# Ledger of designs, part 28: VH-VL binders against Translin-1 (tsn1)

Target 1, 220 residues: Translin-1 (tsn1), of Schizosaccharomyces pombe (q9p7v3)
Amino acid sequence: MNKSIFIQLQDQIDKEHSIREKLTAEVDLLDEKLRVLQLLLANCEQNLENQEEILEALEIIKSKTRGLAELASNFPYYKYNGVWDRSIQKVVYLYLLASWTGRLDKSLRPTYSLLSLSEVGQILQVPVFPEESTFHLSIEQYLHAVLSLCSELARQSVNSVISGNYHIPFEALNTIQKVHSSFQVLSLKNDSLRRHFDGLKYDLKRSEDVVYDLRIHKLV
Below, E stands for the ipSAE of ESMFold2; O stands for the ipSAE of OpenDDE; V2 stands for 0.75 times the mean of E and O plus 0.25 times the DockQ between their complexes.

## First folded at step 16 (VH-VL; framework fv_tezepelumab)

Design s4 (from q1 with heavy chain F103W; at its last look DockQ between E and O 0.17; V2 from the best seeds 0.00; counts 0 for: pae E 7.4 > 2, placed apart)
Fold by OpenDDE, look of step 16:
Structure s4 (fold): chain C 220 residues (1-220), chain A 122 residues (1-122), chain B 108 residues (1-108)
Amino acid sequence: as target 1 above (220 residues)
Amino acid sequence: QMQLVESGGGVVQPGRSLRLSCAASGFTFSDYYMHWVRQAPGKGLEWVAEIWYDGSNKKYADSVKGRFTITRDNSKNTLNLQMNSLRAEDTAVYYCAREGYDWEAYYYFDYWGQGTMVTVSS
Amino acid sequence: SYVLTQPPSVSVAPGQTARITCGGNNIGEKDVHWYQQKPGQAPVLVVYYDSDRPSWIPERFSGSNSGNTATLTISRGEAGDEADYYCQVWDSSSNHVVFGGGTKLTVL
C-alpha cells in the first residue's frame, strides 16, 4: 500500500480533529453559560431578585447557541452532532424550564405549560428541521429535553413543598402526566430515548407521591 | 439493603447448556434494566446481555448472540440467562448487574452480584 | 467495534494522586463510567456519567472526560485503593456496552 494513502488519511484525520476541536471550544463556552442558568433556575419559586440575571443568561445562551449553529452549519450535521447534542439538549431543557416557571418573558406559552419544538426554535432563532443536514434542533433533542424537564419538575416539587409553595407540585404532576400520556402515542426508535422515557414513570410516581402527601394534609 | 445473588454456575462440556439465575432483593426489581456481565479468569469485563425492565426488549453481545437468552420474572424478582451451545471461551464468572437510574445517565451498573463461575471444558 | 484502551498498570506512592486513563475515539462525546474491582470481588461503581460519584464513594475519586481520553483520578492514594479499574461506555453504533481492558493500580 502506498504511503501516500496513509498521509492523505492522516490529513483527513487531522482535519476532522481540528473541526471537532473548534466545535468543542464553542460548546464548552456554551456549557459554562448553561451551568449558570441551571443554577439560577434551580428553584421553581419565582425570585424577583434574580429575574434580570435569568433573562441575561437566556440571552447569552441564545447568542452562543446561534454562534454554534453558524459554525456547525459549515460541516455535516450527522458527522459532528455528537459534539453538541447533549449541550443543545440542555439548552432546550433550560428554555422549557424557564418558560414553564414563568421566567421567560417572551414565552409563547402560559406559565406551567410546555413550549413546542417550533416555539423553542423560534425563540432561539434556530431551525427545527430534523431532516436537514445542517445545524438544527432535532426531535430527539426536544423529546429528551421534555423528559429532563419532567425529572426536574419532580425534583423541584419536593423543594417547593419545603419552601411552602404547594401549588408547584400539583402543576408539576399535571405536566408530567400530560407528557407521559403524550409520549405513549409516540413510536420511539431511539434506545436512549426509550430509556429516558422509561425513567419518566419513576418521576411520575415521585410527583404523585408528593401531591398525595399534600392532599392528605389538605395543603392542595 | 439491595442485593443480587447469582446461581447456576458449574462445570459443563462444550456444546452443553446451562441456566444461570440471579435473585434480586431490596429494590423494586421491575423498575430496572438488568444485565449480565462476565469475566474470564484473569481477564477483563465483558458485557453479555441486557433486558429491559418489562422484558420487552433484549440485547446481546455478538459473541453470544443466537446462543444465549436473557429473561426475567418480575413476579419472582429473578433474572435468568439460558446459555446454549457453550464454548470454552464462555468460561467466566458471570455477574448479574443492575443498570442505574439517574437523570441523564444511562448504561452504568450501580449494583453487582457476587458472580457465579461457569467452566466449559472437555 | 468501539474499543477502550487502558494502561495495564499504574503505580503510585501512598498519599500521591493516581490517574488512570481510558482512551477511545471521541470518547469525550460519550458518557464514561468507572468500576473498581478488588481481587476475588465483584466490580463496584466508583464514577459514573464522566464525573458523578455514588454517595458511598469517597471524594478522593473523581472523573473527567474530554477529547479522546477519560481519566479516573484517585487523590491521596492508600493501600485500600489497590484494585483493577475498568472504564465503560455504551456505543450507539453497535448498541453494545464496552469495557476497557482494565488497569491494575498498585500503591507502593
Scores: ipSAE 0.471, ipTM 0.816, lowest interface PAE 1.5, mean pLDDT 93
Fold by ESMFold2, look of step 16:
Structure s4 (fold): chain C 220 residues (1-220), chain A 122 residues (1-122), chain B 108 residues (1-108)
Amino acid sequence: as target 1 above (220 residues)
Amino acid sequence: QMQLVESGGGVVQPGRSLRLSCAASGFTFSDYYMHWVRQAPGKGLEWVAEIWYDGSNKKYADSVKGRFTITRDNSKNTLNLQMNSLRAEDTAVYYCAREGYDWEAYYYFDYWGQGTMVTVSS
Amino acid sequence: SYVLTQPPSVSVAPGQTARITCGGNNIGEKDVHWYQQKPGQAPVLVVYYDSDRPSWIPERFSGSNSGNTATLTISRGEAGDEADYYCQVWDSSSNHVVFGGGTKLTVL
């Protein structure tokens, strides 16, 4: 076969496209399960009968995350990590939420507390320590996931009042306040992280408003 | 019914001052971060300033910093822009805009006023 | 400061799909918002957070963002879609909101 420089460039383009197609297909399957788990956890305080569904979804997501890690480890990490970056961030977020709400079997932390990055990695059985072109959970993914948790806790705080669960708003506010304080000591150079952290102002205000209303009418 | 209504525009000479107001209704004004955005005739949109929901923090585009002051009065549901030392390049329609909030999305403008025209001309 | 680049104009035949691009260095790591502005009117939000729509915006408006390009896609283009379209981000390095220069969409 007579190959020119441009034919070889086209061959490389085709190979990279094929790799991205394989990775995207796995990520799309993972994303489907993430949407299911997110719905289950959004209503978990109102529906105690969905625990088996939550545990099944968590195990499916763990399995698919490890499968993606195995596939991705065949290819340069920083060339393709954009394919899964936001989806893995959501995996971390949903594990944090499952743990915080008491719905994660064998969690390393009690209800209403945060798993660390290393604890999430241990539970998912994926590395958190970077190696050359090796799949791992990143610090940036974890930090985004913590901020996403705060948004969901503020939302659940509002909904929990309707259900008569007046404990949740106080625990949510406590968690959001601690996250806010912890992030203030970080030097955030990543534009996406700074923007996400700047938005915490909305979650804090929503959570404070719920607690204030409870003090006036119900708890205090 | 949600409304944002700007007022206070007009024709003014360079070096003079002008004060814009934006009256808000139909939503809880004190819950929202507010902005001013301007558009010079025939040109695109340019962000001018931001103020936090409680007025505790303000941010300005470099082109107006030190000359413009954004303020709000939550008891009257009004947003204001004091414009000092006006220049010809400040000629624009000025919009007040509400910053929206939705799951992880920030710094987007979900409601805009109709705008008020400021012309700076000799 | 951070710069967003849009083509000055895009034309599409009625019923066809229009694509309006917004270029920026690493724009795929930012959240991109899109506004429609008809002559003599204020801007209206049509897409935010790269791909989400306000509930009153029809599904034929969609967005995507990756690498150095964000795209607003308008399926089944109508005369009523003729307007200027602006992309917008927030840039943490400058602490500024940044708009693209705008794209005039013509349907004909």
Scores: ipSAE 0.020, ipTM 0.573, lowest interface PAE 7.4, mean pLDDT 87
ESMFold2 (binder alone), look of step 16: mean pLDDT 94; pTM 0.957

Design s5 (from q1 with heavy chain Y33W; at its last look DockQ between E and O 0.02; V2 from the best seeds 0.00; counts 0 for: pae E 8.3 > 2, placed apart)
Fold by ESMFold2, look of step 16:
Structure s5 (fold): chain C 220 residues (1-220), chain A 122 residues (1-122), chain B 108 residues (1-108)
Amino acid sequence: as target 1 above (220 residues)
Amino acid sequence: QMQLVESGGGVVQPGRSLRLSCAASGFTFSDYWMHWVRQAPGKGLEWVAEIWYDGSNKKYADSVKGRFTITRDNSKNTLNLQMNSLRAEDTAVYYCAREGYDFEAYYYFDYWGQGTMVTVSS
Amino acid sequence: SYVLTQPPSVSVAPGQTARITCGGNNIGEKDVHWYQQKPGQAPVLVVYYDSDRPSWIPERFSGSNSGNTATLTISRGEAGDEADYYCQVWDSSSNHVVFGGGTKLTVL
């Protein structure tokens, strides 16, 4: 056995662990800010006073995402992308939610629709379809984020009835229905994504039940 | 008292048709995804078909696709399986199964009928 | 098509722990459900979502799922546990529910 070869392999292992530690530290900082924004957006239909906080959190998350992208660009993308994959899915998801609810800017105009992957990339200033293996938003991250949005819309649909907002349930159902139809025609190659999609049927049912209840009580 | 009761089984020649029914009681049938699962004599379980709670979507095992049709009538609390072009390999006990619901768990069968026997024999 | 592999039989002495395995490629990324079937009877759910139990199933039934193997564990095995046990998953790529071939548990 050539021990020089194994010493060189150990040096590479140590370097890779150091890189992962640096990336994980940045991801942990990003995750903390994602939790703050998530809490703000969970209650945004009940609290217009928090719009400035939401806008500030969005800018902090954009800044931290750019910082992660800069750090990650020094290393092979597909070797380390597992470190940030779930956190970037959540970044995309929260931007989708902020847009849908009208909290992405000061206009307070809900779009009730999905930002495209390209639009999210433009807002975050991150590539979405690079030819090279550089830091980017992946199609898989975006599709996971869309599914997570549907789960949150179903939840907010239920809560909006409690607060007397009977418009949100119809817009949520429309969005979830469109997502369900679109995913039905996709050729999904990723088992994790297919598993996530499998749960969408329950979000659809919850949203349909809310709309049905509103109609039989003639609240809309 | 939840019940799923299958009926319509029997002996039939290859190439013929048979219609199975499953009568549900003791729960809100229209809230649940329903399935057919079969078991050939002395063999294991084989999934056959799924239907959504409102009948809007259906899925089939490859072995029965194009020959079997799953339907439901929520006003009568009835699940049905129309079986056309029957083959010897369709010989099995056919179970009606209810899909349980949990926010993080799905495609598990929390309640089963006792089954009805279908024999396809010349 | 996705395949689940179970041993055809497992034997355990009364009062001892039985372990029934269910093998599949990356089964740890799937939710595994387990059914008990006694002769001439319909299957009964005993474990779902890898490790959850219906309220009527004794806590001595437990499950785990990691890597390529899911395991149903029955502690303090009793004669009443003699049955066939099936593991089951949903395979989204084929849109199929998939069952393992079954394991006959004997308590001697």
Scores: ipSAE 0.019, ipTM 0.624, lowest interface PAE 8.3, mean pLDDT 88
Fold by OpenDDE, look of step 16:
Structure s5 (fold): chain C 220 residues (1-220), chain A 122 residues (1-122), chain B 108 residues (1-108)
Amino acid sequence: as target 1 above (220 residues)
Amino acid sequence: QMQLVESGGGVVQPGRSLRLSCAASGFTFSDYWMHWVRQAPGKGLEWVAEIWYDGSNKKYADSVKGRFTITRDNSKNTLNLQMNSLRAEDTAVYYCAREGYDFEAYYYFDYWGQGTMVTVSS
Amino acid sequence: SYVLTQPPSVSVAPGQTARITCGGNNIGEKDVHWYQQKPGQAPVLVVYYDSDRPSWIPERFSGSNSGNTATLTISRGEAGDEADYYCQVWDSSSNHVVFGGGTKLTVL
């Protein structure tokens, strides 16, 4: 079979498309599970009544993530990472949130603490080497996830006040302050991360306002 | 026309090494993922190894991992399989196979070589 | 490890339809490919992606896949169709290409 240059190019286009479709299908399945977990973790103050459901959802997400990792490991990482970056960022985010709220194994990290990238990788059993050409959790994904966590903590701090859990806003503020300080020493070269980080100051302010209000009312 | 031609097969003693080659022609070799598949006498097909189009990544069956090395030279349109620490169970016809391109499909082999026989015996 | 199961042999009369099955756990969720191998020859792709066919393969060859069984169907069987047929998938869990054990088709 003698193919013209254009036919060969089309074949390559077709293959790449096929690969993207396969990856997208897996990501879509993952995203469905992420939505479930996100709903389960929507409130930091949720009682332990749904703890089993949370653990189940975490395990499912772990499984799906590993499945995606296996599939993705067959292809160049930086060629296709756009297909899963946002979803994987969300995976990391939800695991950070689960751990922070004490819904994950407390032997890994105490409640109201931040999991490291390495710890998340260990939990998910996925590599975390940014220089690898195969599937891995990237530093950028992790940093985005941390910033997302801060936003969520700021949001939930308000809800916690409504429910009478006044310790949550303080812990949230403490975490956001630490994250803010830590990010200041980072040399961010990614525009998306810089923009996302710029938003952190608003989350910090929100959290501060909540805590200050509580202090004024002698609730903390 | 498309052609894959394997060479390098022969009879070797256990523990020895052998290097197989596959010469490709009739298509843009550097655009395709390539594989080795083997078939023991009177038995079925067994996948052995995969190499990316640019050689950037390689995969192996558990049965050959650590012993076999797949490589390619796109400038020469050649696929190679270095087989070390050969065992009796490695006795087989070894085929080079091209992974096809298509929408929604992957890991199918649209072209195969004629195969080269490797016999490992004392 | 993922396993594909094929009958060792299938017989069909000339002009009749042959069906070769390939069993696997939830194989319907995988893409199944089929190869024909005549004695002393290399395998030839006859069906890929469950039911797609290379342009040089006769339309007598077709495939289907659902549940736990994939099927290669050869209509109007000819003597020239006598060969071993192998199903094949890629397993994401093991990250391996997996072949069935093969089925010998005899046209009586």
Scores: ipSAE 0.018, ipTM 0.505, lowest interface PAE 6.5, mean pLDDT 90
ESMFold2 (binder alone), look of step 16: mean pLDDT 94; pTM 0.957

Design s6 (from q1 with heavy chain D102E A105S; at its last look DockQ between E and O 0.69; V2 from the best seeds 0.00; counts 0 for: pae E 5.6 > 2)
Fold by ESMFold2, look of step 16:
Structure s6 (fold): chain C 220 residues (1-220), chain A 122 residues (1-122), chain B 108 residues (1-108)
Amino acid sequence: as target 1 above (220 residues)
Amino acid sequence: QMQLVESGGGVVQPGRSLRLSCAASGFTFSDYYMHWVRQAPGKGLEWVAEIWYDGSNKKYADSVKGRFTITRDNSKNTLNLQMNSLRAEDTAVYYCAREGYEFESYYYFDYWGQGTMVTVSS
Amino acid sequence: SYVLTQPPSVSVAPGQTARITCGGNNIGEKDVHWYQQKPGQAPVLVVYYDSDRPSWIPERFSGSNSGNTATLTISRGEAGDEADYYCQVWDSSSNHVVFGGGTKLTVL
């Protein structure tokens, strides 16, 4: 009848392990869908007919993100948020990319601009900037996603020239330049985020080179 | 084409100092985060120190903090490790290592030098 | 300080699959990198970010990471795969790089 304090500690360890397994399994399912959407968006400039697939993938990811949020709400947020942190960064990144490329809706009208953190939260139906221990999109997740967007825009800029789409390189450069200048005014105390930002210079150079080549060859 | 060449290793008495250098060539040195990693004879790898690509931030393992100083000179393509108050447990091969950046630069080492041996003995 | 635990040795017959484990508390939430070190040589990166390979590393090398265990898998083991293998993470709580103790792979 009398349990030692160590038996109670072992029970807690087992519970925490079980919770992490459950969350990890849900995150793994989300990651599978993220890989599908990433592939669709990587080639979307070349394939306007895939728009319905993209919209369905976006809806599946929104649904799975909401499901993860509901599951996570049963447990302390900051104890377990490491399980989904990187996957949620990718969710945000793919929504930013879908908006920029005009794939977020059926209009097929690229915005060539960034959704704000609050706009992403509204679209996904998840909170941002909460003061409580609840599932939310963090500022750090959003900032990482913006930087990942710039890397992909630089890559797509190269491919758009091959496809004969010469205006995308200019819009990509404009976006990357604005991100670069905006990040310079941020006080980045997070080492991971600062290191990610430092890599932006490669994306900027790659995008600049594409635009320079177009101008010197009089293609625009 | 790419090379990292360590130098400055040797035999020193406990309490003495030693300065290691790593010469980089074949790549744009100032683009890369650099590290020192050591390996005691017959033992595993132990991370020692990090320096950011521009020298603006430095990190150290607890075992060497306060005794070792990592520096870089991007104009000479060199990474340095000043090692003060050396102890027997600092005996190791010291590698300079380049951090990759292909996947957002999350602490993996894509190129290593061949190492320089430091022996601390009475 | 974060600790990575590897078995001291693993043996495999030629042509068989070798699995080298790296244990750590919640290691599945970290990015795991793997290095091969042959005697008298510097380490060489073989897997990074859990499961990605440098372009010069054969597809026989693969990795996985979930829960408390990361695994380096070497399919169709060859004598040339005999080496020490180290796992490595970055630990955000200590802000340090951490290596496992290493595993000696023998192909008999």
Scores: ipSAE 0.233, ipTM 0.710, lowest interface PAE 5.6, mean pLDDT 88
Fold by OpenDDE, look of step 16:
Structure s6 (fold): chain C 220 residues (1-220), chain A 122 residues (1-122), chain B 108 residues (1-108)
Amino acid sequence: as target 1 above (220 residues)
Amino acid sequence: QMQLVESGGGVVQPGRSLRLSCAASGFTFSDYYMHWVRQAPGKGLEWVAEIWYDGSNKKYADSVKGRFTITRDNSKNTLNLQMNSLRAEDTAVYYCAREGYEFESYYYFDYWGQGTMVTVSS
Amino acid sequence: SYVLTQPPSVSVAPGQTARITCGGNNIGEKDVHWYQQKPGQAPVLVVYYDSDRPSWIPERFSGSNSGNTATLTISRGEAGDEADYYCQVWDSSSNHVVFGGGTKLTVL
């Protein structure tokens, strides 16, 4: 192998690096907005005072996600998806959470219900095609997001009790139970996803404990 | 308080076998993924093996695959490492480590035992 | 195999900020965890998920991860911070946990 070959390889490395930098820059911007929305959705209780902010944040995230999708469509998906997978998973998660808590358009799904992957794709106007080599929301991203939602619901269940919102823990438990049952019929091949699913047992237990305590006190 | 206590270390000749144990207390052992990590004298940390919370799945480093077997007994809160066909390069302090469980965070070790020394020498 | 590269040693004066780097190909796309190990002791988790910190770890310890480099930052370095520090990731390709070579931090 001569120096010329190495120069060509270096050029390729530089090009790939440049692409990753561009994608990362977009993802970083997205992540900033995700943090804002995450804070706004930190509690399950509806706060009319921040509803407009939530809707604005959702629209911004939608816009940024679509922008990322457009940029990413210029490059091989599976070569660069590592740059945005976590962020996109979080996007999906936050939209699931917003919908579940009734802060998203209720015409799509009732409060305390789970958006489908297709519905999320429709809302974000992003393709949902796991077989595509272009930017898309993947099944794995969605499943991770659902599991993340369950963890968050378990967390917020405790917080809701503190705030006197005793119906939230019950709804959270119902959702987590349904998710748990649904995942049991899935043939998960991804170890990370399996591990994440295994963690759901803990979330379920936590949620059950909260509800049981409330029942003992005749609050639900 | 959470505690992991390794045992079973010692001096053995090459080709021999040794069984390490880790006793867990202070947490629900059956809820956590467990790992073995080793450290050769004066060297860095090396991951050895992983076992899922219910023992349904196991992973090994290439350096020990086929020779080591990780097991657990959740009823006894015990993690084990059966080491067969030991080699000089297996000489190390062996740590039992609990995999942490946090939101969207995996594959990190939040608690470690004190370690048990394994010396393989002729 | 995935490789994490750390400097073998870093030295800082008391009260100064220590920075320990961990290099890896596209490590910014991974979750990086850090461990402190003092002589004769087991490793202790000091940073996980790039920048999260256990509640019992001082705020002086922080982490960042971007591009090809993760960094553990120890502000206001103390003599008690003298230890070996290891970065760690999980590699999806090999499905292995990978540690860096470790960095010896000396507080002069």
Scores: ipSAE 0.515, ipTM 0.823, lowest interface PAE 1.5, mean pLDDT 93
ESMFold2 (binder alone), look of step 16: mean pLDDT 94; pTM 0.959

